# Ledger of designs, part 29: VHH binders against F-box associated domain-containing protein sdz-33 (sdz-33)

Target 1, 300 residues: F-box associated domain-containing protein sdz-33 (sdz-33), of Caenorhabditis elegans (q9u232)
Amino acid sequence: MATVPFPILCLPDFVLQKSLKLMGVVEHLCLSILSKNIKQLIATLKGYPKCFSFKFVPFTSLTVVGERFKHFSFRFDIDESSQNANLRSYTDEGTYITLTVPGFTVKHWIEHVAYVLCRNNSIKLVLWEPNIDEVYEIVKDMRTVEVVIVSSEIQSCHLLKLFPSLRYLGVYKAPISAQILTYNLLHLEVKTKVTLNDILISNCSNFSISGNDVSDKELNFFMRSWIKGSNPRLTKFYIRNSLRVRDPYLETVLFQNIDYIETHKKIYWRTFEISRPDGTKADVMWDPLYNSYFNMTVQH
Below, E stands for the ipSAE of ESMFold2; O stands for the ipSAE of OpenDDE; V2 stands for 0.75 times the mean of E and O plus 0.25 times the DockQ between their complexes.

## First folded at step 19 (VHH)

Design w6k (framework vhh_etentamig_d1; at its last look DockQ between E and O 0.01; V2 from the best seeds 0.00; counts 0 for: pae O 16.0 > 2, placed apart)
Fold by OpenDDE, look of step 19:
Structure w6k (fold): chain B 300 residues (1-300), chain A 119 residues (1-119)
Amino acid sequence: as target 1 above (300 residues)
Amino acid sequence: EVQLLESGGGLVQPGGSLRLSCAASGFTFSSYAMSWVRQAPGKGPEWVSTISGSGDSTYYAKSVKGRFTISRDNSKNTLYLQMNSLRAEDTAVYYCAKDDYGDYEFDYRGQGTLVTVSS
């Protein structure tokens, strides 16, 4: 234990805990560098959210988003010659405090912030063009439940292995692999090109697709396949298309060879009910004109 | 490449039983619903049965319900059709199909196996 001659470090834990509760995140970060004991105490404080979102923008910034809109924004000031980094903690007013620790790199700061603020919490990772292995080394001791990856390239083979508690996955920009699709995720969000086959292979409960053009014929195929027992874990399927139908009341293609009941008819959207032979039902909301989306919800 | 290979067909007397198998390769078998379809001489394709990817859900045509049982072994990438109480009208080429519409339309199918029910 690094013995720093600071009086506050000699206080009993119960007093220290009270004092820490009166301090802000910057103070916590500073004190936690000075004492492992304090670091541990801070990590157990109830003042931090149970789930944090870490946004990793390589070599530039770290954003921690907690519950109830509590945001902590950090930037790194990197010395290119030494690779040492200072941490800039930004305030809501747009000002920042710079923390300097000799020898600290960006990695050291991320690890420290993560440990102090999120060690015992669930984590959401938002990764922009990340080195996944590097990120893993930082968060390997934390419980990662949600990952959003914005990257042109992703090797998906290791994601579940790296993050065994993963429940939510967002894959943006990069093509989604068949392996990822087979994950038993609660929620999969894709903002890249997907095929009908991809949809059919998917094993997630909630599948959201944005920025795609899935035709009514393909949606028809999907529904028919679902009726025949495809995607048994599916509870919700959402797709927002760029395609628009001139006549929003033409459902002949979408429901070809499907028994359906129209349940609601609105100006911009219509709702239908389809069913499996086993009695399972699903609500289909279709908006081909205004929002250009297809939403299927399996009834429980 | 997706490959489906049916086997187990043959000649059987009315009231007899047969078990068909379909070996699948070239795709993630457990991710897809699989179906049996049949085509009798001079008739169009007929949907027979479908099983979900997980195997939790099974569906049958009215004509075979209670007599046929569809099953799968995902560890072996194999689809099965147990056919009991066979009738003359069950005579057909039976095809294993991937992601079919439940009728004559399907994504992939095999070469089929002939089942002949005759006295």
Scores: ipSAE 0.000, ipTM 0.208, lowest interface PAE 16.0, mean pLDDT 82
Fold by ESMFold2, look of step 19:
Structure w6k (fold): chain B 300 residues (1-300), chain A 119 residues (1-119)
Amino acid sequence: as target 1 above (300 residues)
Amino acid sequence: EVQLLESGGGLVQPGGSLRLSCAASGFTFSSYAMSWVRQAPGKGPEWVSTISGSGDSTYYAKSVKGRFTISRDNSKNTLYLQMNSLRAEDTAVYYCAKDDYGDYEFDYRGQGTLVTVSS
């Protein structure tokens, strides 16, 4: 446990506020557990921006994103019988300091850290085989904007109802559902099996697919469908395939029956422009040598 | 938008050398550690090397230590990987990554550059 000198608690508020502005995130967190007065002063410290957001991996870690994208990672040490939790923080010397508040659970810590360091912050969740209701109870007072879920199963309706501010969703391992595909997300990332039909029914603005092998013929069909008006909200479509043997007919297959303008050609990537009849254009970039990468960006 | 553009790959004989480059944009390059990650055909990603934001600290996977050298030029927003004494098992697509030190994956967004080591 970090020890803070008792005399700082006796200082006049003006002197105390100036002293607090000279301290870092770890020092603020250490002091904030000693006194409600100090906690309140740190939380309301004027002229001192603290952080932009944080990432939460339930029952494992909490990362606070501060100025200049500095990250301050904290790990939970949980007593499984009581669910009481200690919070570990990184020191400059490469060791951890453990913070202990009697009776604090993970929920108490996330509320405390958010109040002291990151008021009005959005939360990003990384969920590993989660109990979604349990997670929701911990974070329901936060604005959940991103979820990455690694799970063998997903209750899609339930997930989407619990997190109405959700803009970003990553689905790893579980089969992707039509409910998720048709939901109006800003970003959808999938690392499970995805079919051409799944791509065509999607309503997200940015769709990222990895761990799949989408063929050139399927990409051709997708682009032709997009030209005819499919995926009207799509802004960015990204695929990272596994490596393939070079196909000398790649350009012929990929752009068959598509009018395009090649805008850039280099050994390791090429860029093209395609258009809808209404004049909407998209930039297509991909790796022609091994076809491991495809990116389509709609111009607005 | 973060953009990472790898280059410098190609076909090399065993024992040969290549230098890879990565042009970075869309973020303050000098503020982040940068990594090289490679993916052989049909395999998952494998971490290769990491360099601190300042360039003062470098780290290497055991399989490449002593043969590969990571470096960066913060004035050009460019990351490099000098690869010497190349072996067949080094054949892979090499990606540069903005190293977030997150607990789920490296943040890489580039197309990669293919290195093939074959007689």
Scores: ipSAE 0.000, ipTM 0.236, lowest interface PAE 12.3, mean pLDDT 76
ESMFold2 (binder alone), look of step 19: mean pLDDT 83; pTM 0.845

## First folded at step 21 (VHH; framework vhh_enristomig)

Design x1 (from v6 with Y28T A33Y; at its last look DockQ between E and O 0.02; V2 from the best seeds 0.00; counts 0 for: pae O 14.7 > 2, placed apart)
Fold by OpenDDE, look of step 21:
Structure x1 (fold): chain B 300 residues (1-300), chain A 118 residues (1-118)
Amino acid sequence: as target 1 above (300 residues)
Amino acid sequence: EVQLLESGGGEVQPGGSLRLSCAASGFTFRDYYISWYRQAPGKQREWVSTIDSGGSTYYAKSVKGRFTISRDNAKNTLYLQMSSLRAEDTAVYYCAADDWGDYEFDYWGQGTLVTVKP
């Protein structure tokens, strides 16, 4: 009788399926390495989210976020001499299990995880300060539907070429190019200096500016431009973490030459409605005294 | 070395005028949001005025119409022209520079005292 090193591999598929359903992600990853059959069975299991988020912290960690599996953190232990990598699965308690597969590189692990957990599913990539080119080489063959990049290296690469499915972009510590601004991003978050021109030429649906103090005059101009038909894709424009204006009487400046209706008045904020000639409306939330928030949400 | 140096403070009678200056060095002045703050004795520091890198200006209601903020990027200098001064304007006036415009100021001056009294 051929000594089968892993008895579980000898189980009928229907038993394996039942067993697999009771197992966790780490077990699935392990077993899928041992058997192609099991790998395939796992891929057919129901209950995995339709979309997984992979967070890449430069070549050292992989975070999988899903509905069923809230937070799985993996870390790569890379042997620099061989380029082989071990996968460390961390628990919430700070303990970890190490998976070692001879010959597996970081790329192999990522591909394996993607295959096992995300087969035929949408993948969201969240890249934090990565070498974008290197990351691209790893993920270029993956089915990516959404990419979030937070990097200062945006100007040094052909970002849009590398990631044609780019929907979310965070720009930190770097100026943003006109090319990116004019691109039809779903969400653009900027934590760098933004000019009025940058705002005006933007073509993103959701534009978040952090750490910027856009003047009421500038906002007025922006709103006027919107009313005139600028950025028909805009759904939301908002400034975060900014003490823009502390004078409540600047309302007249903010809405100068704009027809508006005050819809809500609260202790900390006021809401106004502006409209385009075509009937499109937007809600403008204004808090000059406390949070100094400006939120413009286009009504759909 | 980054430096913000306020000047122009002094004693003035009610209704009088005074011009404050803030000389900046050690950083790219033109790219910064520059603000005036003031702190009266026993009171918290309060915002007075801001001029952004684009030249847009903001004023507290208490000083609106009386104070004018301006900047000379060639001289790396911020100004505050104060007119129609009131006793309530008595305070130490501070210059502050913010790179990102989020009012988390990178640099502060030492302040200059303005005293409005008969």
Scores: ipSAE 0.000, ipTM 0.207, lowest interface PAE 14.7, mean pLDDT 82
Fold by ESMFold2, look of step 21:
Structure x1 (fold): chain B 300 residues (1-300), chain A 118 residues (1-118)
Amino acid sequence: as target 1 above (300 residues)
Amino acid sequence: EVQLLESGGGEVQPGGSLRLSCAASGFTFRDYYISWYRQAPGKQREWVSTIDSGGSTYYAKSVKGRFTISRDNAKNTLYLQMSSLRAEDTAVYYCAADDWGDYEFDYWGQGTLVTVKP
């Protein structure tokens, strides 16, 4: 196991600040549990990379998300009887250390890590068949901006009421509700059944669909509806289909009664441009060989 | 901007070897599960191998013992050493990055073609 640098606790404050600025996130967390003064000092470091959010998988892990996809992942070791939790991290050398604070629960760790490493309290949740009220109690002091739910059921009004800052929602397994579809989400990801009508009534900016068999005729209808003004907030629409060898006839179905310009042709994707009468344009990218995806991006 | 760029594909005789590389940028490589997938024409994309953030490796049964996945976190590069290649290994090979438990960051490369002569 890696050890914390214990001698640093004996340094004068000025030297200590200089030393701390040379250390990484794991070292800062290790030191932050040893001394209240060091904890407070680390929280105020001006050169420390700012954390923008957490990704919390209840009872499994906490990931600190920084700039440009910097991630620092921690695993919970939880005593089921007491609910006390240790936080496990790997060092850069590939070994791990375990951080222990007597009496700390998962909630205590989230609050501690947020205080030490982050300037905002945004959290992302990945939930499997959750007790949503229990999860809420743990994260209620955080700003929940993203939830991915793998569950057989979702109480849409309850979810949206509990997490008013929600902008990203992933829905797996549960039927998608009209309330979620029409909610002003930045990103909606579904791996459950959606209909053409569900797509047309959606109010999200980015809509990602997988695990569905959306036909070229349905996509054609969607595009014609978009050209006529449907989905006014939509900026990106992505569908992942099953892989299959492309039938050349399918191109004529997909763009039937649509004026388009082919803008790029590559072996595994082709790009087309379609336009609304008001001049708004969208790029459509389609799999020319396997018909495995459909991607529409509105130009802004 | 997240980018995954595969290289090292080519044509090889049965029983031969190839090494694939995947150069990654725009994310903290050490924290991601990085995988190889492959896709032959008319087939679904098939999982080949994964290496987790801690360095543990996982293989599909069809390639276990013949393929070795590795990562170089200092170079942000994933490798797949393929040996004892068979005609059935002919496919486009894709590098994919997935944050553990985070389904919103499915990043894929453009692929590199591996052809094993009949």
Scores: ipSAE 0.000, ipTM 0.198, lowest interface PAE 11.6, mean pLDDT 76
ESMFold2 (binder alone), look of step 21: mean pLDDT 81; pTM 0.809

Design x2 (from v6 with Y28T A33W; at its last look DockQ between E and O 0.01; V2 from the best seeds 0.00; counts 0 for: pae O 15.8 > 2, placed apart)
Fold by OpenDDE, look of step 21:
Structure x2 (fold): chain B 300 residues (1-300), chain A 118 residues (1-118)
Amino acid sequence: as target 1 above (300 residues)
Amino acid sequence: EVQLLESGGGEVQPGGSLRLSCAASGFTFRDYWISWYRQAPGKQREWVSTIDSGGSTYYAKSVKGRFTISRDNAKNTLYLQMSSLRAEDTAVYYCAADDWGDYEFDYWGQGTLVTVKP
């Protein structure tokens, strides 16, 4: 006779389902360990966000960010002798509860959390100096749509192979390879040094650059390249926190040999329209004096 | 020592063709975008053409369709093939090399004179 340790496990599914809807993430995680049936019921519950963010600080912590459950922080207490791990769930107040499951490793916990919270959902990975191969082994069965890498080193070719469904990529503190730049990403965010060549060969739809010193001369050539037909997928190119020199007279440099129309003039910014021979238009927001940013949006 | 040395200039009839060369030394040529500029007597220096490190080419409206810029990284040489030359193309032609991120060119040549006249 299968010993049922908890009375709740003996409830009919419809009652369980109602009860589960009233419970939080931690309760779901706990109960899902106790019963495969409950685990399955939880996985079918409505209301979980379509995308979860997993922040991996290598094998020490797991942060889950979702719409329904704004912020859950987990840490692992690893027994070095057995390689078993306990899961510590932290509250916003800094208190935590510990979940212990015999035989569970860090991998088991991550898989369990993912199953319970993200079974049919896409995931965003935020990786802080990770071993990408190790992370992949954990998330290979999950649909990864966004990756943010905060690392000094990236194996770009390997990354793209590992995550074929990748649409959004953030790369911080690492050089960007040509393979990544030429990939058809929906969104690429770079917080590292980017050259004009990098910008010109990019094939992403939305390209965000931060902390770069891109000159107006370089931007001019970028726009010329676009006018000539480069990156037909481009929807937006913008520079955040530009380090360029604040010079209101650089308009002549920025638009040298480019036909443009000024569409808006405000105190803090100006907007221009440029056009490709095929009729495609783009809005260029230029603010060298106040905000020191560049924003180009292709009109659809 | 960094050096850009232009050659190939001379006198040519309207409608004629001329090929300019710029030999570069003393720096990593392949990493630079290279440009041609020209300065006519009494006029300001004007941009003519640029080729970036990836091989993409850019042209001033005034020369588009008539001039062709190219580079040979193995020879550290920039070229400008000029065709259908006009009197207005008369100028001293300069090659310039620029690293990414700069507002100004790092290196300039001494120039070569092109004269288009009957």
Scores: ipSAE 0.000, ipTM 0.208, lowest interface PAE 15.8, mean pLDDT 81
Fold by ESMFold2, look of step 21:
Structure x2 (fold): chain B 300 residues (1-300), chain A 118 residues (1-118)
Amino acid sequence: as target 1 above (300 residues)
Amino acid sequence: EVQLLESGGGEVQPGGSLRLSCAASGFTFRDYWISWYRQAPGKQREWVSTIDSGGSTYYAKSVKGRFTISRDNAKNTLYLQMSSLRAEDTAVYYCAADDWGDYEFDYWGQGTLVTVKP
């Protein structure tokens, strides 16, 4: 068992509050399992930055994201027969600590960590061939806001029904469906094949594509379509292409039949402004040296 | 410069076993998520297995229970123990490193061929 100095529980409230504010995430979690009173005190601690959100890899790990994007990762050690789970955390020095609460399951840990360390019940899921219905039962009282699908086996329609608060979706392996493309996401990240038509029908605010080489002719068509009113919800469009030998006619192909203003010119990036007839403007940034990315941001 | 070098591929009969290795250099191996992928002739590359920096393991449904991923941080080496091999496991197997938790694999090995013959 971890040894915690119980005499600090007898300190005046002012001194105890100050002492707790000097401790880190792991220390808070260790103390929070010692008593109901300490759990409540840590959960309600004013003026201390709580973690922003946490990432759950089902039945494997839990990561909390705190101030300055510090990550604190914990691994589950699960007894298959009882479903009781311990949390294990590794330090930078290569040692680890283990947190044990008799009778705690993965669900109990999710609820406990969210209560004591995070301000909201938002959760990010990273899915590696999971039983999605079992995962849903664990996290259904949480607000699932982000999912990354690494495996190809999860049916998109089922996912969207289970997690109606979803704002961010990453799809790395499965073919992307029209249902996902037209879904009102804040951010859609794909590493699978997308067509020009897929881009044009998309309804997300931020669209990131990698693992495909979208041609300059396709990007030209997309921009001309955007100028004419396509993708009205889009605020950011990002494509990361393979590095290429510079084509001296890239600017000509990319901006063919597009009125633009070049706003910044450096060797590593250049920016351009394009406009809709109603005056809505977008900034386009691309890498003129290697043609490795295309970034379009709608001005608001 | 990151380098990943796979080895241990070869020809095997159905039901047989192979052990693949991936020797890594040019990064702090201990801190990275390292994965195996495979690509069969005429198919897209598909994920097989991952091991994270803490030693937790993840498997594709098609290989769970037959393949075992492991790492030796002292040797900077990733392993894939394959058993009960089937014809559909025939592929070039690749080692990949995760660029700090964004699940965008930036570094890939050259691959090692596994052939399961009837």
Scores: ipSAE 0.000, ipTM 0.218, lowest interface PAE 12.4, mean pLDDT 76
ESMFold2 (binder alone), look of step 21: mean pLDDT 82; pTM 0.816

Design x3 (from v6 with Y28T D98L; at its last look DockQ between E and O 0.02; V2 from the best seeds 0.00; counts 0 for: pae E 13.7 > 2, placed apart)
Fold by OpenDDE, look of step 21:
Structure x3 (fold): chain B 300 residues (1-300), chain A 118 residues (1-118)
Amino acid sequence: as target 1 above (300 residues)
Amino acid sequence: EVQLLESGGGEVQPGGSLRLSCAASGFTFRDYAISWYRQAPGKQREWVSTIDSGGSTYYAKSVKGRFTISRDNAKNTLYLQMSSLRAEDTAVYYCAALDWGDYEFDYWGQGTLVTVKP
């Protein structure tokens, strides 16, 4: 009898399945490499979420987050000469276990993790400053439900074509195209210069702007435009301006020709309610004194 | 390196005028709202005026009608024209900007002293 190095591989499926249920994610990943049968058995196990979030940090790390499960952090140790990669699984204590599979690239690991943990279910991608083209090549065959991109180089590719399921986008230090602005994003976060026109043509539900200087007059115009029916999809508009006026009396500028009701007044911030003719209301939180932010939340 | 350098401070009599300047470097000046603050001895720093990137100006009630803020983007310079100066205007005046690349940090100049004395 050929001494099978791993006796567990010789167990009947029903025993193996029982054993697998007692094992963790790392064990599943390891055993799945050793046996196709085990890989298949793991795919049938209950308890894994239907969707996982894969966070890519410049191809150096992979974070798997389940909606109701423990998060697992992995990093890649890439051999530049061979393009092979080892997978490091980190513990909560900061220690890590290294998984080495000869011939495995980063792509192989991602595919393996996706298969084992997601079981070919839907995945959410969170991309932080990635090479978009490289990421696309890796994930193009995966069933992606949602894509979150935080990148400074979004102009280098056709994001909407590559990722039709794009819902969240972060733009950092990069110009943003009208195409992106007018797209039905759930969340757009911009940390670069944005013009009033950009804001007005935006069609996202949640628009967050940082590192900009939008005047109270411009905000006034924005609110008036909203009242007149602009961006019916808007749920939230947030902006942190550069050093804004710390004068609470500028309320008169901000709300010029706008009917509003003050609902809350605190030391650092005030809340107002504005309304559209159709009855839709929005809460406007204004902090000119401390945080210098404007937050408008539409009531749905 | 971001730098803000205030100048133009000095001693002036009540009712007099003074023009402050703030020379900015190390960032795209035109894209920023720039503000004047002041701090009197024993008092907290207070906001004086702001000019945003669009050129809109804002003033504290205490200086409204007397002070005028302006900017020259070509020279990366902020100005504060002060007129009808009062004793209560005596303070160190600071220029301030927020780094939009790292919006968590405010940049401050070293300040320039304005003293209004009879």
Scores: ipSAE 0.000, ipTM 0.207, lowest interface PAE 12.8, mean pLDDT 81
Fold by ESMFold2, look of step 21:
Structure x3 (fold): chain B 300 residues (1-300), chain A 118 residues (1-118)
Amino acid sequence: as target 1 above (300 residues)
Amino acid sequence: EVQLLESGGGEVQPGGSLRLSCAASGFTFRDYAISWYRQAPGKQREWVSTIDSGGSTYYAKSVKGRFTISRDNAKNTLYLQMSSLRAEDTAVYYCAALDWGDYEFDYWGQGTLVTVKP
């Protein structure tokens, strides 16, 4: 691993800033624990791309997405007796580099990494079944904008009280609750089983469903319900089904009893327009070859 | 409202070529790094290629030398030229942009299917 010689720490701020701009995310993190001056210079460095996203898996790992969309994963190594936490970074050679600051806890690392590497204090959480109060204490000074839930117990209304900036919510493994479905979220992503009723009661603006096999009959009923006024906040509805070979008669099921205008037709995708009686229109894109995805976007 | 619309997918013989397009709207396209990803059935989504706002290109090892990413900022369009296609390239291909503003979530297209015959 490359290291910075000690004399660079004695350089004037302007020269040090030029040197820092030549370095990457891992080098910046390593340097940031050596000196308060270097920490501050890295945090305020102009003309250098900060990391794009910042995900926390409580007591397990921290992932930073940097330049060229590389994911930099750091694992926590927590000493039970002292509660000190070290960060381990994976090397290309299959060994870990350990970063140690005496007295640093998981909370200290979260705050440090966000301060030096990210554009703002926005954080994304992946919640396996943790003690949510402990997680809140670690991240309460961060702006939590995205949460991915694996446990059904965490789907309580408590989430919006804990994370008032929440805009994106993912439910990946646990069955989704009716309470979550009715949240007025900008984005709801579901990778667990959903029913037609779950779709119809949802109150989010953008609804993304994957890992499901929603039938053409269910999509037809959804569209007919939307035409009659269901899902009034919905602006985007996206489903990605498992890849399957198209039955040549399936398309008549999808649009049964729906007035539509086909706006584009190719072998691999087709586009349609449907309307509510009040004149509100939606664009529908459908994959007729494999029936693997469905997209509906409400026009405004 | 950000929109990314992929097109150009289809069925092709092994060793063949295909060109994918991604039409972008609702953001300042020229300022974003834009990427192609792909997902085969039952597998995790994997990174394929990225082109940054300055035009520098990056490729996954599995496609380097066979795929070429490019962008046309005047048309707000991203391209992926695919050559020497193999059966393992069969997947749904997505374009994606990262939001540089106050929002941290990825913007994704709907995908276009590429099938390389066995």
Scores: ipSAE 0.000, ipTM 0.198, lowest interface PAE 13.7, mean pLDDT 76
ESMFold2 (binder alone), look of step 21: mean pLDDT 82; pTM 0.827

